# VH-VL binders against Integrator complex subunit 8-like protein: the designs that were tried, part 26

Target 1, 198 residues: Integrator complex subunit 8-like protein, of Dictyostelium discoideum (Social amoeba) (q54vk3)
Amino acid sequence: MNKIFGVKIDSQQKKRQQSNKNLTVFNNGRYLIYIGDIHFDRKFHREALRYYLLGCGLETAFYSDPVKTSVTNSKYLTFLSRRIFDCFYFLRAPMQAIVVSQFFGNLNQTCLVSFKIIQEEYYQLDTNYFQYIWELPLLEILLTTFTKQKDLKKIYLINQIISNPIINENNHPDIRKNFIKNTKHNFWKAISSNYLLQ
Key: E = the ipSAE of ESMFold2; O = the ipSAE of OpenDDE; V2 = 0.75 times the mean of E and O plus 0.25 times the DockQ between their complexes.

## First folded at step 13 (VH-VL; framework fv_tocilizumab)

Design q1 (from k4 with heavy chain W103Y; at its last read DockQ between E and O 0.45; V2 from the best seeds 0.62)
Fold by OpenDDE, fold request of step 18:
Formats: structure tokens, sequence, C-alpha cells
Structure q1 (fold): chain C 198 residues (1-198), chain A 120 residues (1-120), chain B 107 residues (1-107)
């Protein structure tokens, strides 16, 4: 009479406490911007610029959102653009500064600061960044300045941009708007590439 | 502070032209932005009519394009809407608004609106 | 034209409740979506721009999210003063179009 001792294995259901890890998504972008500010205050403008670009990219999902074909127009960018502007200025990249000034959210201010830079440093403006100007008043300022300087090459470049059918105000508004969106995107891509990868 | 205010007749007869003016204070309409008109029939949703750009170009909703004309008077800091051949379907509150192109072209400032009734 | 579809058309909730409104675009509009509040007899008021950015002076209980075709507007804690009709609006392409609106009431 083989008494098989049936050990009742009490299957203790381990209640997996789903620790709701509230992933406090530390908005890594804001943190980076903060670091940028620290560097900026210490006059480390190159480092500051890098952190600003990286922080901005994360905050706006510029680097990660495949659906976004342009840089988000936001107050955040408006404020950050001023710091980025200063960085470019101190890094002796005046044309980049002029382009970034278009994000100030105030056209008058954009024109005023750009006018000053153009008047003082027209000979140091990187023509490679002319393509990233979408504000017609800035193009007009540049054209006027280079006309006065009789710089035919730069006049030609500016005229090519101004005469581009895409930027023509008489076109369907979506054509122009799309151009602006793309230009903004391309500019941020360019500066990110140039200043983050170096 | 930037303010917009609509003005014009509240009653228009069928087949006539609706005319409204938006007066802008605190900002020059020649400085920046798109100055837009939006309407809302009673108890219904919002319909964008069109805009006049600060540089003078205009664009209208294709559904209304044939009947809409927008003008600006920079000396008075005003922009206007004319809608021709009106019918009862054009009865609505008409709003002028500033389209702020720095913020995804949002309408950030609105007038109080002006009711226009089309009635015989 | 881009069609904007809001859901629901109306809702009733209690004070303190979380309210969610959705807006769907007929095509991708990136983040060119704005949310407006309209109280009875008043003009629309901009609350959210660029899908998720809060307009200055707007209470933090209002928020927006989304990109592409699907967007969400949220009131984290409904207040009595929030009784209004809410509209989404795309500004990606002309003509600009609005959702049909969502009427929010308090129980």
Amino acid sequence: as target 1 above (198 residues)
Amino acid sequence: QVQLQESGPGLVRPSQTLSLTCTVSGYSISSRYYWSWVRQPPGRGLEWIGYIYYRGSTYYNPSLKSRVTMLRDTSKNQFSLRLSSVTAADTAVYYCAREYDYYSDAFDIWGQGSLVTVSS
Amino acid sequence: DIQMTQSPSSLSASVGDRVTITCRASQSISDYLNWYQQKPGKAPKLLIYAASDLQSGVPSRFSGSGSGTDFTFTISSLQPEDIATYYCQQSWSTPYTFGQGTKVEIK
C-alpha cells in the first residue's frame, strides 16, 4: 500500500506589483538648455550653443519626430533663439546670427539687430547661409548693403533668392509657407550638423 | 495691447454686398502678420474667409473666393471685408483676427465679432 | 481641403474631472494645430498653439498633444469657468479649417 505523499505545491501567485514607475520623463531638453545657460554665463559660447541646439532639438522633437518636416514655431524657440543668436555673434558667425534672429518673434527687432550686424560686418558674412533667409526685409537690407558696396557676387546671390518664384508673394500662399517651413528645417539641420558634430 | 474691432452694418439685403471694417490698435497692420476674417453662422462652427498679408497680398477661401474682396487702409490701420451677392447663408458673426505666423499661424488676437444678418 | 474631425461633439463632466477632446486631420498637418475656447457670445480665444504650446495667460490645466493626424486637448481639472465650446484648427495649409467643435458642460 504505497502511500504516495502528494505534496500540494501551493502556487503562491506572486502578485507582480506593477510598480507604476511614473517615468518622470525628465524633459532632457530643458536640462540641456539649463546647462547651456551655465556655459553661456561663463562665456563658453561654443559649448553653450551645442547644448542649446541639442536641448532645442529634444524639446521640439526636431531630431526624433519623423512627422515634423519643420521646426516648431513656439515661444520656447523665440526665447532660445536670442541666446543662440548671442552665441553665434560671439563665435564670429554673424550670418548665422542673422538667420537665427528670424526666430525672435519680432520682425522689427530682427531687422534692427541684423541691420547693425550687416552694416558692421558685411565683409564677414558667410554667403552659404543666405539660402536660409525667408524674411524679405532682411534680404532687402542685404541687397541694399551689398549694392552700396558694389559687391556683384553677393548682389547676384541675393537677387537669386529674392527672384525665386517660391518666395514670391504673388504665389499661392502654401508655396511660400512650405518654402519657409523647409528653410527653417534645413537651417536647423545645417547648424546642428555643423556645430554638434564638430 | 493689440486690439481688433469690427464695424459695419448689421443688416444686409439679399444680393447686396456685405461690408465690414476691422480697426487695429496697438500695432501697425503694415509691420507683420496675416490679418484674417473668420465667420460663424448662428449655432454653427467657424469658417475661415481669408487674409490680407502685411505686405498687401490676399488669399481667400476657395469656397468664397468669387465673392470676397479684402482691402487694407494703412493710413487708418484698418483692413476690410467685402462679400458680394449675399444670401441668408451668409448670416453670421464675422470676426477679424490676427494670424500670428511665429506660432504655427494661430489666431492669437480676435475682435469681438460683428453680427451680420441677411434679410429682406 | 483638410477636414478636421473632433470627438466628442459634446460632453458633460463634473468639476475637477479630466476632460479629453480629440481632433483628427484628414491628412498630416505636422504640429500646425491650434485649440480655441469660445464662450457663449464671445470670440474664440487661443489656448494652445503648435499642438502643445500653451498660450500666454492660459491656465496650466489646459494642454495639448499630438502630431501628424491625431491630436488631443486636455483639461486636467475641469472648472466652472471652462464651460465653452472648444475648436481645433489646422494651419498647415489653406484654406484653414476648423473642427466642428466640442461643447463642454458641467453636470
Scores: ipSAE 0.712, ipTM 0.867, lowest interface PAE 1.1, mean pLDDT 89
Fold by ESMFold2, fold request of step 18:
Structure q1 (fold): chain C 198 residues (1-198), chain A 120 residues (1-120), chain B 107 residues (1-107)
Amino acid sequence: as target 1 above (198 residues)
Amino acid sequence: QVQLQESGPGLVRPSQTLSLTCTVSGYSISSRYYWSWVRQPPGRGLEWIGYIYYRGSTYYNPSLKSRVTMLRDTSKNQFSLRLSSVTAADTAVYYCAREYDYYSDAFDIWGQGSLVTVSS
Amino acid sequence: DIQMTQSPSSLSASVGDRVTITCRASQSISDYLNWYQQKPGKAPKLLIYAASDLQSGVPSRFSGSGSGTDFTFTISSLQPEDIATYYCQQSWSTPYTFGQGTKVEIK
């Protein structure tokens, strides 16, 4: 991946950029996502993913402020998540794709595409990403699949997540909703670390 | 085209139980979302009463929870509100509303509202 | 419970005027702040969610900003059909709570 010079754009940065010609390739996080789309359309999924993650990182100051949810708390991710899903799937990261499908804004579609991946790839799903599944129907699909395959270790791991009271639907809704918010944040932080900094 | 419509009696006597039904068209209440009741006394502000979740669990505003029950009938795609031991203070327009919970948790779709008057 | 305070409680403005309504939360709610319009005799209608995101089909003269505790709703050029009461509502924590409303009238 070539080195990329980017700047955050606000009113002060716009004035500085007008008068400063030393560097810049990008003007804000959304411009990086546009560049990601260009690479995606050319089927360069690794490059597309990196630009998408850079763009999301800039919009959230690389997740340094947990109360700043402008990317994860908007329709912005419903459009982007489908492209990031495809990037992970084509890069042979199926568990990351399953996690990303939870951002689609359509649970039926999330379950449909993830069910297909789970049936195809169950034996190689990365268990380090199981902690990022918050949709109970997805956990149920995973558990059913691993039970049919008699994968005792993965059955145990999924049961540990399902039995956690923090995710229980009968618990106080703020507990579950805060867990989901934090899990979204932690997932994006993790994939940014794993896929940008190497 | 998802639509919510309240139905039920417009007049309830004090100490009786207020019962309202929300009929949902264009989307199954068992597929997703939180399905809420919100009320508005005439000329006053809005008060959230509680929800029933697409998986069936409920949560009620603590200010009302001792008198509130919410149920659903998934075969008719309906969810209902029962408020017991009503007084004149419970006179309000009652709305059903959908909470969009993929993000924002905003009430993105509302019924037209049903005025319920509590009087002898 | 998180208390939501709107200001002003009522205002009158001329067609074409810029209208600003503020909403203050009793504790931080991040950007989980939504704005609704309620025309006389009608149900509330979502205009803005997540503090600043415009709901589909809502005219671009409506906008919102803010995060944390202080939020602003703006109508850039007031139109006759904008006569309504406007409510802010927090969706950060249950019970969900609404501001007391701001009634907007045409002079």
Scores: ipSAE 0.772, ipTM 0.880, lowest interface PAE 1.2, mean pLDDT 86
ESMFold2, look of step 13: ipSAE 0.759; ipTM 0.870
ESMFold2 (binder alone), look of step 13: mean pLDDT 94; pTM 0.956
OpenDDE, look of step 13: ipSAE 0.459; ipTM 0.790
ESMFold2, look of step 14: ipSAE 0.646; ipTM 0.823
ESMFold2 (binder alone), look of step 14: mean pLDDT 94; pTM 0.956
OpenDDE, look of step 14: ipSAE 0.348; ipTM 0.775
ESMFold2, fold request of step 18: ipSAE 0.752, 0.761; ipTM 0.864, 0.871
ESMFold2 (binder alone), fold request of step 18: mean pLDDT 93, 94, 94; pTM 0.955, 0.955, 0.955
OpenDDE, fold request of step 18: ipSAE 0.569, 0.593; ipTM 0.841, 0.840
ESMFold2, look of step 19: ipSAE 0.748; ipTM 0.867
ESMFold2 (binder alone), look of step 19: mean pLDDT 93; pTM 0.955
OpenDDE, look of step 19: ipSAE 0.507; ipTM 0.802
ESMFold2, look of step 20: ipSAE 0.660; ipTM 0.814
ESMFold2 (binder alone), look of step 20: mean pLDDT 93; pTM 0.954
OpenDDE, look of step 20: ipSAE 0.473; ipTM 0.780
ESMFold2, last read: ipSAE 0.654, 0.748, 0.757; ipTM 0.826, 0.866, 0.875
ESMFold2 (binder alone), last read: mean pLDDT 94, 94, 93; pTM 0.956, 0.956, 0.955
OpenDDE, last read: ipSAE 0.576, 0.588, 0.604; ipTM 0.842, 0.844, 0.846

Design q2 (from k4 with light chain Y32W; at its last look DockQ between E and O 0.05; V2 from the best seeds 0.00; counts 0 for: pae O 10.6 > 2, placed apart)
Fold by ESMFold2, look of step 13:
Structure q2 (fold): chain C 198 residues (1-198), chain A 120 residues (1-120), chain B 107 residues (1-107)
Amino acid sequence: as target 1 above (198 residues)
Amino acid sequence: QVQLQESGPGLVRPSQTLSLTCTVSGYSISSRYYWSWVRQPPGRGLEWIGYIYYRGSTYYNPSLKSRVTMLRDTSKNQFSLRLSSVTAADTAVYYCAREYDYWSDAFDIWGQGSLVTVSS
Amino acid sequence: DIQMTQSPSSLSASVGDRVTITCRASQSISDWLNWYQQKPGKAPKLLIYAASDLQSGVPSRFSGSGSGTDFTFTISSLQPEDIATYYCQQSWSTPYTFGQGTKVEIK
């Protein structure tokens, strides 16, 4: 799973994540995430994804607070993102996997796994998810790849994102930081809508 | 293991420029994060001075911005603070600190601090 | 600037006591609040981020709660090594600001 892309999950982080889940067993949303892990271990990636998304939805009151950090931006959800990444990868949703890799808490790993996916699947990446890329190095990888492949539509879309003053590092830092917070929130809302309602 | 260490003169005369360097080991300052300076006057609380971003941009606390410059030397993995026109009010322990911006925007790693005294 | 107000300024408690410190922000900061412990002559140490999440390696007797403007930091059973000054800090917007600190002493 994570070893498919040469990414390693720290064993201590796995133990802490599992311990926290045991302490929160029978809580509404956290219980669903635990069930998601059971399906994930059985290789039922579609069901694991649905339980993860439902659990996160309940923990956030279905994303009613776009700036709250404890669920959409917490260290706990960041570690869960590696399992959600695998779910998207095995479900043939590579662009969603690329977006989720931004939650790994390690930009080098994000770029490593996303670079492999981009090189393998650049021609079929779902452009509806481009708006959820906030890491500038990832945008640069996408732009370089689409430029090499002469994909004019995707070049245009990435350039529109890069040229947006909101993500400019020379602008007031609150503007960029708030954009990232909202983008993370909007992404979880979007995939919850897309994968829970079908 | 990532470590931050401040260095620089411990004594600065009034009206001169205070200059401090933070040396980072175990992680490249150009790879990620915000790299900050925070100061603490004796017996008082903490004041954030500003940062230099891993991509090179800077932002300074408006209360100090007219006197603050931050620079980096990526070949030495160092970032520095310069505070001009100092007075006795600038006497403080100066810390460099890493802002962990993946999920908290908290200062998760600090240097040991360097006391800088401004006196004639 | 967002003003952070801690209460109390100092407290004295016995080993084993439950200690509670409050922090109020001058405007809503959602849960973008961090807690630090600072022992004399040492740098601050991050204990809690995002109002309630424990930093790795921090003992479970430390906890935090709150959202919006009102936040609480708790030591469930005070230990001798917990003598320190505790600071809250908002990371919602720049400039980042700290509370004035709460000095915790034994007895």
Scores: ipSAE 0.674, ipTM 0.833, lowest interface PAE 1.6, mean pLDDT 86
Fold by OpenDDE, look of step 13:
Structure q2 (fold): chain C 198 residues (1-198), chain A 120 residues (1-120), chain B 107 residues (1-107)
Amino acid sequence: as target 1 above (198 residues)
Amino acid sequence: QVQLQESGPGLVRPSQTLSLTCTVSGYSISSRYYWSWVRQPPGRGLEWIGYIYYRGSTYYNPSLKSRVTMLRDTSKNQFSLRLSSVTAADTAVYYCAREYDYWSDAFDIWGQGSLVTVSS
Amino acid sequence: DIQMTQSPSSLSASVGDRVTITCRASQSISDWLNWYQQKPGKAPKLLIYAASDLQSGVPSRFSGSGSGTDFTFTISSLQPEDIATYYCQQSWSTPYTFGQGTKVEIK
């Protein structure tokens, strides 16, 4: 596994993507993701991000039905999320990166990388993206950090999120799942609007 | 070619503050890496002290946190270590290193090291 | 803190021998392990990162393997210039911690 900016990339997942290169010719979304990979490898992170977002939009119907993103838990999407994470990290968009880290499928890893980012970049975290955090441990890290910093505004925002009954782990699993799906959808829509229109 | 070089006094009295500077050449410390300090007591292993991020935030080993301060001077392309209230246990070779965030946060570039002896 | 236990503390081998060093983490660190070579009076040099990836410019006789808690560093054919102390280091979580080192000598 290769680690890029604190994110571990499953080499096997990468190989699987490469092996399916021939299939990418027939799937426009996958092709775009491939192009994103090329740009990423060339350290053109903004371009990479654009292609990733475009590709994801086509593959997961980010813009149409959040429920159809049954693929959101696929190993493929996990890999892609890590690349997107790296793009945001390179582009100095730490809060977006933190949001994406929730897609890793490993809460411990999510917390570790996010903790590092929060510690390093707490002063420039875009609060507009706080609403896309659903993992309680991440919210706790943020809360702790900003409490220490005595940032009342950010504390308030985080507390509002934490206090939302829908985030409660004791909720029916379906309620939480739907919330997460919708949150993911809204996040992708937001970042697409911000990064594709530029 | 990226090079790191430690500089500072080789002798510090007990209870005083150890101060070292790492000068980086061939690469800007304002770039996206972690700049770390590692020490090695004579004949012993390595201990990570902490790092300063390219944006200036710091993280210290909890064992030393209360005594450690790291700063950067981007104009001089330097970062520094201060260790307060030193004792004989702080006698060590001190290394500055670049922590490469691309690949497993490994220390890929090291300074030559600077011996600091704590003695009365 | 994650404890890194390295074994053996020292070894002596002949030129051309296969040398193996092990490192155990007190908890799983996945593949977030690095190996360093330190020659006397010199700074450590990165040899292996991410448990098994060879650092650029490092001879192919050096290799690493393992994941989770158990890791192995190998010199396939020991050379005279390989006399050094070798260290494992976890980069899974802060504070970063090192093994106690393995001193490699030539018989």
Scores: ipSAE 0.006, ipTM 0.578, lowest interface PAE 10.6, mean pLDDT 84
ESMFold2 (binder alone), look of step 13: mean pLDDT 93; pTM 0.955

Design q3 (from k4 with heavy chain D105E; at its last look DockQ between E and O 0.24; V2 from the best seeds 0.00; counts 0 for: pae E 3.9 > 2)
Fold by OpenDDE, look of step 13:
Structure q3 (fold): chain C 198 residues (1-198), chain A 120 residues (1-120), chain B 107 residues (1-107)
Amino acid sequence: as target 1 above (198 residues)
Amino acid sequence: QVQLQESGPGLVRPSQTLSLTCTVSGYSISSRYYWSWVRQPPGRGLEWIGYIYYRGSTYYNPSLKSRVTMLRDTSKNQFSLRLSSVTAADTAVYYCAREYDYWSEAFDIWGQGSLVTVSS
Amino acid sequence: DIQMTQSPSSLSASVGDRVTITCRASQSISDYLNWYQQKPGKAPKLLIYAASDLQSGVPSRFSGSGSGTDFTFTISSLQPEDIATYYCQQSWSTPYTFGQGTKVEIK
């Protein structure tokens, strides 16, 4: 079963889609992802991002059931996350990129890449996306950076997130898991709304 | 390459405390992941004991919670298991494992296991 | 606790045969199911994670499918080196639980 961002593609839906050969090539999430790749290679990052988001949405029913949004460490998902990350980066959406970096499946890599972005573009990080950070090390990097910059507003926002009991590692693992799942879902919903409707 | 290795006494007397240490090489236990213990009685299946998170928080199987303590020593890159008031039922091969926390939370790296026998 | 029921407990097949093992969860676990191979005297080895994703370095003859409560592990062509006990494990909720295992032997 092909998974995008850890979500199983319902094989039954795939079978239904395969049986209707006449359904326009546009209804295949995989096809959309491939189109995204084409745009990406042509350095059309906005278009690429749109197709990636559309493709992911179709393949994973990502927006309908957050419970189904299990995450896989497949090479494919890592690649796709990287491409989406790059799209945000080139579109000068660094905070979105930072959020996506959490999907790399490697915290060290996430922190390294995000650290670089934060150092270079701390002044243009969209605070609306702070809520989608669940990795404490990443929050700490942000906090440290904005503390150095004496940005009281952003410090306050980050502290609010860090202070949220739900993000605490001492919580029951299921609470954290559910939080992360919901946060991921909400993030993808938000970016889909912002980038697909424009 | 990340490697885990269990160490500790192979024999424990009833009512005493079983103590094992897992030494991690090739990766810092302070970086990430859930560092877990799993045991397997001879000829039986696997039982998850609990984990210690890279930040130090712990969670134990409710069936063992009252007897289990997990600690970490970041300076030695080790984490440990203590199981108090042991009985013959606690005789098992004890494994330490890395629990991947990103997606499926699978145990992707295991130690070789350490047999602990509870006997008088 | 989530109970994992694995079937069969043991099987014997010939080299080259297709082998199928099933695992049922007492409640829905989405795709939070992992499959392990354990050879005698060795630690379990992760083969499949998230129900169907192949762990790096694992041969392609191994596969997994399923979601919710019913899961299947498959060896497309059994090899001599595949003699082992296989376990499913749910990671949906704590405490994590394992199936009872399936011993795979070669005829």
Scores: ipSAE 0.312, ipTM 0.753, lowest interface PAE 2.2, mean pLDDT 85
Fold by ESMFold2, look of step 13:
Structure q3 (fold): chain C 198 residues (1-198), chain A 120 residues (1-120), chain B 107 residues (1-107)
Amino acid sequence: as target 1 above (198 residues)
Amino acid sequence: QVQLQESGPGLVRPSQTLSLTCTVSGYSISSRYYWSWVRQPPGRGLEWIGYIYYRGSTYYNPSLKSRVTMLRDTSKNQFSLRLSSVTAADTAVYYCAREYDYWSEAFDIWGQGSLVTVSS
Amino acid sequence: DIQMTQSPSSLSASVGDRVTITCRASQSISDYLNWYQQKPGKAPKLLIYAASDLQSGVPSRFSGSGSGTDFTFTISSLQPEDIATYYCQQSWSTPYTFGQGTKVEIK
């Protein structure tokens, strides 16, 4: 989908996604990533997603250390971000795809891809996943779109997130940085619950 | 390929303001990341001074924040350091650096450094 | 502020030797610990982030381990080009702080 949206992967991100060095970081889940990729290449996106999620569970020792799990989750999700994004897009889970786009390693690409999805799918965006948007430019795109569409419920929800002092860029950086780390971890737990254990 | 280059006067008199500019090529400073200054007195260790965020907000090391101002010029893709009321203790090599923050935080790209000497 | 204490302050070793540098944080920093190499007259270069992850393009003879307060940096086989000062740095809490450095020399 990132090729369909006309988004180019930068040289650094491509090297990280395709390097054998990136796979050696994932000791417990390497085989499951490979199986996920096989299903992905065969366009079995639900099965691919399940194997990617199971691989993350093994890499995080099934979430036994929240701090260590957050770092491992961020590396794992960033490594697989474009594949997982495509899985969500083809599964008709656009809000989850928007959340995953925050891991692309290029905020311009994140905003470009997510803007297109938001314009086309705004009425179907799952509000349960709004809490997992930490990039202020994405929140601004969502707010602008829902304001133009006069969707009062979604406007209220986005404003609650934007007004939250914990995410404010002018607040002490440790507060915002820790919130982002926890939010990444909580998102991964949420999609694992919804898509692996169903 | 992203590159950072410091520029500015190498000699500053005590009580004056030290000013340095970091010119960034290959990446827009308004696209992402934290853009930092780090200094190193001759023969000594490294001290983080502060950052300017890609959205423009700043945060400074509390030990220096009363004297530090950081600004940016997005049209020139530059960010700058101003340190007021300098003394000999501010003599150091000053580096600009990018803080990578996608899955961990580290200074992944550094400028070459600029020696600033504070002397009368 | 989180204090970072490196040991030793300097060391000498022969080419091919295994070199070990330790870094201790004054409080737990999880694995938010980075290692930098600084050659004379040059800027620091990131070698290791998140305590153990090797930065792209860094030779595999460099490695790191640890979590919490105690961290170790290892050069498995010292090379002549590894003459440098090495710094640890915590990225757990601002202000970010560095160790005092370890100068590595060839005997």
Scores: ipSAE 0.392, ipTM 0.756, lowest interface PAE 3.9, mean pLDDT 85
ESMFold2 (binder alone), look of step 13: mean pLDDT 93; pTM 0.953

